# VH-VL binders against o27280: the designs that were tried, part 448

Target 1, 266 residues: o27280
Amino acid sequence: MDSMNVPEVLEIKRIVEESESVKTFIFSWDFRREVRPGQFVMVWDFRDEKPMSVSLIDPVRSEIGISIRRVGEFTDRVHGLSEGDLLGIRGPYGRGFELMGRDILLVGGGIGMAPLAALADEATARGMRVDALVAARTADELLFLDRLEAAGVNISTCTDDGSCGFKGFAHERLLTLEENHDMAAVCGPEPMMFQVMRILDERDVPAQLSLERYMKCAVGICGQCCLDDTGFRVCAEGPVFWSQELSRVREFGRYRRDPAGRRVPW
Below, E stands for the ipSAE of ESMFold2; O stands for the ipSAE of OpenDDE; V2 stands for 0.75 times the mean of E and O plus 0.25 times the DockQ between their complexes.

## First folded at step 20 (VH-VL)

Design ie15 (framework fv_acasunlimab; at its last look DockQ between E and O 0.79; V2 from the best seeds 0.84)
Fold by OpenDDE, look of step 20:
Structure ie15 (fold): chain C 266 residues (1-266), chain A 118 residues (1-118), chain B 108 residues (1-108)
Amino acid sequence: as target 1 above (266 residues)
Amino acid sequence: EVQLLEPGGGLVQPGGSLRLSCEASGFTFSKFWMSWVRQAPGKGLEWVSYISTGGRSTFYADSVRGRFTISRDSSKNTLFLQMSSLRAEDTAVYYCAKWYIGRAFDIWGQGTLVTVSS
Amino acid sequence: SYVLTQPPSVSVAPGQTARITCGGNKIGSESVHWYQQKPGQAPVLVVYYDSYRPSGLPERFSGSNSGNTATLTISRVEAGDEADYYCQVYDESSDHYVFGGGTKLTVL
């Protein structure tokens, strides 16, 4: 267990361009170190370190994939890397998704689809029926559609501008879907997740949601990712939470803490 | 107060049938998966069956598959276990249990004794 | 089928620490839950997700899970802690809930 906290320097085997702003980096992985969808790893470029969700888990090829959206200085540097370049990876960390039942609904927005894509692979491999609502601002930002389709996932899309699928937000599209599921997994912008959770609760569908917060240590020590009032650490108790747990988190859907510890509205 | 009450236990002959009920109160029954767990006299806990919130999916232990049927009625806040082709080895205290999180059970009934004997 | 192995019995003196183990193949990668059952009573959840306590449970109860062994630890054991303790997991390969055989904790 101690070894998981030391970054392993790994070579980038492949890079998949998912969209203009998202790349998936593929690494060889020793699966003696188990990894679950919904867990995250700390990616180290020898200057800075950031938490990233695992988007691909392939025990057959002994590979994992990490999907990274270009959003800042760190991700800019990482996006500049090529196959054969090196990154430090430590983990995995956190609580991943749990699968129950025979059918599952996945609701993802933007880069939030990364952990859900991995979950979809696992669910379909188990013989579950998987429905996925994939949301993005525009059609070109919809992620993993071909991969999900190849896995046998039933896909519904929605875009803010209507360029693909339903015109509107994920929770609006969800309202038009009448079928219930045994459970749901949700990941995306927190305002989206908040609305989706409400609808799922009204429909008596148990839901798991993956939260994004500023993480520093990833091992539950520094407290930078603590959620107000509950003491939940996103890196330890999360990032995947049950809706029942999040109902106790006042800040959920409202605000988050920045690196300085200030409240930042969504 | 959160409570699960299990009426319906009793004595039944081998090959017979029995229907157990579990009445829920103090929580929103429709929002939770429900399970049956049994315990033979002097033995450990054995999971029997569980059902999804909407009743769309049901699962059974190998030992009872094909003989037991789990169902629920949200309008009555009631969980059911229809048992058929009962065997002596089915003799046990039967508990209904409420799903919590992480596949744990946080609320249990007091249990009802089912005795299968000639 | 997935099997969880518990010692049949553990004895401890009052005020001491009791440790109850639950063994399983790669159980460290599973979520383990623990239940307390006193004679003639229904089981009570005492630890969930390896190490978390439900509301109302004393801090004396704790849990850990790594490798092939999960452990329930009861510190400052009291006479009232005498009970059977069961570990539990969910086997995803079979969609079965699995309980350990149970451990009888005796307070000397």
Scores: ipSAE 0.904, ipTM 0.943, lowest interface PAE 0.5, mean pLDDT 95
Fold by ESMFold2, look of step 20:
Structure ie15 (fold): chain C 266 residues (1-266), chain A 118 residues (1-118), chain B 108 residues (1-108)
Amino acid sequence: as target 1 above (266 residues)
Amino acid sequence: EVQLLEPGGGLVQPGGSLRLSCEASGFTFSKFWMSWVRQAPGKGLEWVSYISTGGRSTFYADSVRGRFTISRDSSKNTLFLQMSSLRAEDTAVYYCAKWYIGRAFDIWGQGTLVTVSS
Amino acid sequence: SYVLTQPPSVSVAPGQTARITCGGNKIGSESVHWYQQKPGQAPVLVVYYDSYRPSGLPERFSGSNSGNTATLTISRVEAGDEADYYCQVYDESSDHYVFGGGTKLTVL
């Protein structure tokens, strides 16, 4: 007989406004439940439950942070909460990022920087050199820049509108940057990740990508979130994949599925 | 056909030097981390060293650090292990191995015997 | 330095199930890989990421990993399964690969 883990009800200890649309919710956490960058938790607001990436892993303060962008009904309700309010948390779940080598490139688009910020902290604590390409539509949406700088990360930025850093897409900025790294980690809009993955493959840089859409599938909650041309067990194998795992998936970066299962462009 | 082919090893005296090579074929060599793993006669597997895809970063087991140097040449699809200050306890079959998903090894060479004895 | 512990030997009758263990502190938080090595041959990957089989390996080979123990399971053991079996992880704290000491599987 199967059974679901039940959420632990936790008090919001602190809220950090990362941008007009993104807040980080910080909770006390018992690190006997080990958490790795790239894993996610299920956040329950007593009405709905959604997967959210962990953005802060702080064993010294016994804290975990969850960064949430306001994009719909659930996230609107959560953004309306205050310090002292309660949320249910289950997890962690999924495969986290795996580290190798002495240097790493992070490429993050929008909220995709959340799990990469946690990874940057882990990589710098291990003595790795960390370069980060932080991308957004506008300067006001570039996330975690002060935190990354304080950690000693070498930051490059790009914005679609050119308001900060390189004007253009992340993959266009990447073409102008140093070509050699031991590995890379990528998270953001799926079309961005596909283009970045192609460049990294041409440069012979092994990459891991965190697929937010497949994060829901990794928990096994949604029967509709399956990969095309199945080369993976559904829901148990992500949200972080090596690029070699993703090269067999025709859907990646080219289209998504609506609730009726129809292919639609990104 | 994916293969790792190693030249034969040799007999060397203690304090001597030897360079091993491992030629790759059937895959794009430059895209993968590569390792050396050794096995002393009648003993288990012991990881020796690995090198990043671009050759920028190298890592060594404590038992060989400072004496062994791993390198690669993508134009020749070849992995190398320069061994110096050899000791009797370095006597082993040396395998080259290709990185696989999850930090495993999926393709191994046949191994080459290095004997350190006076 | 991270240590993986395997029993030195396991004996099983043909047709039965062999279970080979790999012990490590919090090994359930690691990805565990398994290799088969027959006499005079190079190791062959038989399980990776705890439980996945490389293409072409029989479904008789399976794996699990939780807590402090990873297990390689070989069902319906055949004489051809006699070999040494090694578990392996990557230890991020040392940046080293780590192998277990190996387990000799004897059939009959």
Scores: ipSAE 0.812, ipTM 0.913, lowest interface PAE 1.0, mean pLDDT 88
ESMFold2 (binder alone), look of step 20: mean pLDDT 92; pTM 0.948

Design ie16 (framework fv_acasunlimab; at its last look DockQ between E and O 0.81; V2 from the best seeds 0.85)
Fold by ESMFold2, look of step 20:
Structure ie16 (fold): chain C 266 residues (1-266), chain A 118 residues (1-118), chain B 108 residues (1-108)
Amino acid sequence: as target 1 above (266 residues)
Amino acid sequence: EVQLLEPGGGLVQPGGSLRLSCEASGFTFSKYWMSWVRQAPGKGLEWVSYISTGGRSTFYADSVRGRFTISRDSSKNTLFLQMSSLRAEDTAVYYCAKWFIGRAFDIWGQGTLVTVSS
Amino acid sequence: SYVLTQPPSVSVAPGQTARITCGGNKIGSESVHWYQQKPGQAPVLVVYYDSYRPSGLPERFSGSNSGNTATLTISRVEAGDEADYYCQVYDESSDHYVFGGGTKLTVL
């Protein structure tokens, strides 16, 4: 390998507590490095480095926001930081969402709403009608509702426990919603995305889905983010794929891989 | 076999009207956005219009907006272009084209010639 | 409207490499698609998403896109590659598809 992107060390400008388990970290950003919704960055805490979705893209204020759910040692350490502390950021990487048409359906599960919130801002700024189905396990974990409402997004909610909105899974709520959209964007737990993709295909709604896989280099050279039969690298050819691309991927929705490449059930 | 066939075309005077059709076969027509793309004799490709899968949303190049209307009938697997107020500059081969991932076109018809001339 | 600029013609000897450029402001941030058109025929998609090949196309067709220039590269050019080549993007700001003006590839 002849070169690697290096992280730029940035100061945390502002922290927004989105829920008990999710914080958005906001940084100043030079938009000569363009960012599209659905792209990701590698966040470095000077010990380890993990991919995180961009949730806020604000060229006017020269700000970018990264939403991070606390799920393990790395994210616990990052959640312990304060405004003024430093993080390394490299990127953006990957293929973002592509917009087309006059309306779009967003379906987000948990932290998967992060890149969709950025997409909602772009879509509404372009004059598209945006419907969002926001899913979580509980009401307290529904993300970005105030931001989506302020942008003029039409929100439907569901929670596994029924504490807010429809009681049940996102795909079950989707069956009760308006069927006609020009396109859709989906991000969340892979089993949810698989079920949602099937419904959208039956409705003839073209869909883009954002995947997560193990990543190391983020520029497509190490091979750790590859999907089965296609050879697609999630960090380079994705993380956003059209559903037609994913119909060729046997592992999608069926299993995940550990760092050693071994298949593990969802 | 996957095909798009554009029957029709022909000669029309300036200010006249013509309706083009494009018959699809070998793929599920209702799942795809569809476009019209034209090519004046000896010139390059020019996108004309596209329509969403359900037919609810339509888009037009500036040169044809207000004069052309795209529509589709999924029960007949057919795409249409209603052309009105035709001008000499609308003289072209008109292709229908099927949306492909990434907002490209993978299947094209053979094209039909429309000539607008006094 | 967004403008794509292509050279009107490119000439190449058989067996050599042809490079056809498509210029656009910040085109490296767009997905670029390429079409081959032979006389009297419909266009054929030869590259999409900057560098992906449709099924059945040989590896000698490739593409790249960065900065203000996308490039279609045809290695080991054959006489049968003689055609017009068009680049295309979708411009989200106008909701328009945009084609380049086309490049005539001549194989001498």
Scores: ipSAE 0.811, ipTM 0.912, lowest interface PAE 1.0, mean pLDDT 89
Fold by OpenDDE, look of step 20:
Structure ie16 (fold): chain C 266 residues (1-266), chain A 118 residues (1-118), chain B 108 residues (1-108)
Amino acid sequence: as target 1 above (266 residues)
Amino acid sequence: EVQLLEPGGGLVQPGGSLRLSCEASGFTFSKYWMSWVRQAPGKGLEWVSYISTGGRSTFYADSVRGRFTISRDSSKNTLFLQMSSLRAEDTAVYYCAKWFIGRAFDIWGQGTLVTVSS
Amino acid sequence: SYVLTQPPSVSVAPGQTARITCGGNKIGSESVHWYQQKPGQAPVLVVYYDSYRPSGLPERFSGSNSGNTATLTISRVEAGDEADYYCQVYDESSDHYVFGGGTKLTVL
């Protein structure tokens, strides 16, 4: 068994353009190395390394997908790659989502839908009822709608500008939905997740939330992704947290640490 | 103080019925999934049933499916287990348990003994 | 059905380290929880998510999980640690909670 900590150089099999700013890179994967929705991998372009969520898990095709949003120098380089090009992948790392019950609510914003799309596939494969609230700034930034629909997911959309679905934020749309679920999984901008968590708590719906923080080692050693007061390492104890755990995290929804360790407001 | 109290155990004949209760205090009962776990005399732990926070979803061990019914009343902070068609092999101490995280149980009642015997 | 295998008994001298194993097919990919049960008492959660301790539990209790084996480790064992210990997982394929058969820890 190869060490999960050694990057494996993999060929990009396919590239799916999800939106103007998001691409999904498909790789062959040996599923002797198990991967769960909500876990992340470290992507290495032989210059830099960044954590990325797994957005597709396909044991039948022996493939995984990694969805990457173009946001900086690293992602710019990666977005310039073509099918057949190489990337280094190590992992998976972190705690993934756990499915409970028979019906689940997914609430995702922007690229946050990446791990939730993988979770939706697993949930539907298990015969669960899946409702998904998909949020984005504009209609063209809504991700994975066709994929979710094909999987049998009940989709509600909301956009900041009202270009598709409910005009407003995810937590506002959630307030208009009356149905309760056995559990919820949430991923997106932290302010969104904070508001959604509050509503779910009021409704007595257990919730899991995936956090994004600066990660360097991915193995819980460097401490760069530590959450204040708790000592939680997002790469080890997360990135998926239960709402009960996040309730102990003072910085949640308020600020994060940048690569220099400075507090950066959301 | 966080507490689960299980009254309702006792002696019942085979084929009989019995309803167990579990009263919760010291925490917000409505926010947690709840479970029943039993332990036959001198034996190990066996999961029996699981119920969602709203009671919308229930799960049962194969050994009790069709005979046992789990339910809850949030207004009374009470978990129930309706047992029917009881068998000798159902003889056990029955524990109610509170869901924690990751499908663990952090709070347990002291248990109530159910004896099924002719 | 998913089966967790524990040794029936483990003996250790006071002050020594006890290790209790829980075996299962690819248990390393599952979240394992551990419970302590003293005679005549209800079970008590001592380790959750493979290696985390609930509040109030001493650092002497630790856990690990890899491959096909989860392990509960109790360092500097005390007489009060004598109890039955159970591992537990959730089987997603059957939607069943599964407990190991339990291990009786005897402090010599």
Scores: ipSAE 0.911, ipTM 0.945, lowest interface PAE 0.5, mean pLDDT 95
ESMFold2 (binder alone), look of step 20: mean pLDDT 92; pTM 0.945

Design ie17 (framework fv_acasunlimab; at its last look DockQ between E and O 0.81; V2 from the best seeds 0.83)
Fold by OpenDDE, look of step 20:
Structure ie17 (fold): chain C 266 residues (1-266), chain A 118 residues (1-118), chain B 108 residues (1-108)
Amino acid sequence: as target 1 above (266 residues)
Amino acid sequence: EVQLLEPGGGLVQPGGSLRLSCEASGFTFSKYWMSWVRQAPGKGLEWVSYISTGGRSTFYADSVRGRFTISRDSSKNTLFLQMSSLRAEDTAVYYCAKWHIGRAFDIWGQGTLVTVSS
Amino acid sequence: SYVLTQPPSVSVAPGQTARITCGGNKIGSESVHWYQQKPGQAPVLVVYYDSYRPSGLPERFSGSNSGNTATLTISRVEAGDEADYYCQVYDESSDHYVFGGGTKLTVL
């Protein structure tokens, strides 16, 4: 729809401080414009524009939430905003997660939990059993634990420093879990996702993974988010990919391209 | 070559039982959800059932729920459909189908005819 | 139950473009797949994820999905394209795979 590509200026209704570095911005949303977990929107602060995953989808309150980690100039400006301030939002874009089965495993790292939190809400609303492995560097960086718990999600945590839950990485914790699931959804640092995907494949668990790449147009035209050798555009064919698709992507888990098109190792 | 082979079809009386098999080759069977889809003579495609990779979850169309049972044996690369309390309206060609990304079906068997008649 | 509606038949002359529609409530938010079935044969996947082609399928086959209608387009139609075509979605509300009623494509 033509209107989707024009940023809508929206007022920030609420701001939720998720952690020291992550805030969730809540907006009123007209759900005639459908949005799915795993899709992203382009956030415009009238100076720059960045893709952000939707972390909250609430049709009852007619609201969406966008969780943003403070990592650079754009996000610094956005984090300086207050309730009542304005942002431009266009979208949603991309392919979201697809739910199948009765039991789903979510594996998230850091801000990667944002789209998975939205997915957890949908899955639990559908009556699915949801297990979530939530990973972070430290305990204070673990995201959405209270929200997930309130939704009835079975949570397992791991931290790099052991400050909460399992001491180690997500894939290491996953190896200690014996239960099989009908499917898995994964989002986080790409090296984490790469290892998790390997384990899930060995266990014959179908998996979807959400990738992060530099996006400019969000509509599959500019090619800035193209994945090597496949021609996949993360904004169009993704950001959610099935493991079978990512197995064809040479750069997955190894490197990405920066805004200048240079290879940057993970 | 990727292939699904469906033996086991035939003629059965109403109220009777029949077990269909689907043998997979050319791909890692254990990694994919599997489905049964049927087609009555001169009619369209109707989904019947599907099963998760580990067999932990099974789903059925309302028309066959309680009468049909889907199962699988990964060691034999075989999908099964146990049909009971068969009705005339169950008469159809039964296809096994392999799950594909996006919840499509990319590989189909050639189908086996099940005829329920007195 | 979720219902997909297809026209019963479509006729096209050789070399022309055939368009087969699939209608459903909120189909624009669903991933639509298309299958070709020739007489006496099993269905063959020709389009998945609304617009993607499986390996080996000619570029003449394309798909789109907008609003409440998905469309399978076959350009430069050949006699060999005569077949039944089915659209398909997964209904998450019922955990059912749903097929359209099928469209018979006749090449005149």
Scores: ipSAE 0.923, ipTM 0.950, lowest interface PAE 0.5, mean pLDDT 95
Fold by ESMFold2, look of step 20:
Structure ie17 (fold): chain C 266 residues (1-266), chain A 118 residues (1-118), chain B 108 residues (1-108)
Amino acid sequence: as target 1 above (266 residues)
Amino acid sequence: EVQLLEPGGGLVQPGGSLRLSCEASGFTFSKYWMSWVRQAPGKGLEWVSYISTGGRSTFYADSVRGRFTISRDSSKNTLFLQMSSLRAEDTAVYYCAKWHIGRAFDIWGQGTLVTVSS
Amino acid sequence: SYVLTQPPSVSVAPGQTARITCGGNKIGSESVHWYQQKPGQAPVLVVYYDSYRPSGLPERFSGSNSGNTATLTISRVEAGDEADYYCQVYDESSDHYVFGGGTKLTVL
């Protein structure tokens, strides 16, 4: 039996302000501990610990980046930190994205673009053509556009309010885009991912989806992240799933669970 | 019910050509990446080629690149391998195989023998 | 190119446990799949994603993968398990599938 995984205390090397509500925290990282796009880390602020997707994987500079949206008490505290402050990091955990083929479509909603930005870097480094559909509520919340452009990614945008690009939801924009992709990777709000998955399946595009609610499953905690009451081991297999795996589970895209475990509509 | 069937094969002279086919049934052919894998008599498995679901992207082992062409026809549920400039070392049983989650192969045909001999 | 190394043969008595290894540089970071092939037959997938069993495969088949070695384990070996066994990965850097050289399991 291995020792219990404990957080390594790391200094915040740089902070990038991605938007009013999203910051990327960059740390030095020893890449003898391999990191794949789609994997996550547990971030510990010495009071609480939350899973966060890796958004930057740079073995040349020996750096990782973790993008965090301010959405509550924990993330408010972390957003209040400065360069030189300390955070605990353990990981990486979870199943990352698998790449095949010569081209890939990325579909990201909001902070869901974070793991996809890391994947875009890996795919372009392999010489793949990368198309990205970047979705948000407003133009100010579109993430990583400059970084994706610098990497040579072909970007399409949509915003709920129409302030940038297509006015509407990601799946509506997807219907107006070319169908020619070898595979896709999707991350964002679960209702968006469900609608996008349906379109990709109709187009015979194999897809992988990263689901935030399954990150705790990937570290063996299991409490809030089970897909169904049927007793599958799905809790231990995420956060990245092939769409074929998810099409067999009734919870995905249908409802969420409150803190008491009750089924609640999205 | 779910199966891959490779009719064809046979004896070919060095430098000759042969086209293999693989007929799929019992699953939605158009949704899966497909591969050819070969096995020389008494030897191990060697991957040959794969093709994406729409046929847009093709990949080849170094030993066959430039001589073999993989293709598919979703209207006929059929995978093809056009083999040209054949060499004695191409003598093998050729299997077609269906992509599985994790980049494995879950369904294999029974294989067809190609013999390249003077 | 990425290379997978398997022992050429393994022998076990009926009822005992067989362990078949697949060596590769940092193979623990890859998803490893295993196939059984009986003489004159096509390969059959017996383990995928390191340790998952296809539907209908007995619990006697299991797998593990860490560091530089993946292992297929067959407990309570039966005469019918006598076959060649291959490991396989997908190498993203070359866009190639890679098989190990195969291991002949003999049940004495």
Scores: ipSAE 0.761, ipTM 0.891, lowest interface PAE 1.3, mean pLDDT 88
ESMFold2 (binder alone), look of step 20: mean pLDDT 91; pTM 0.936

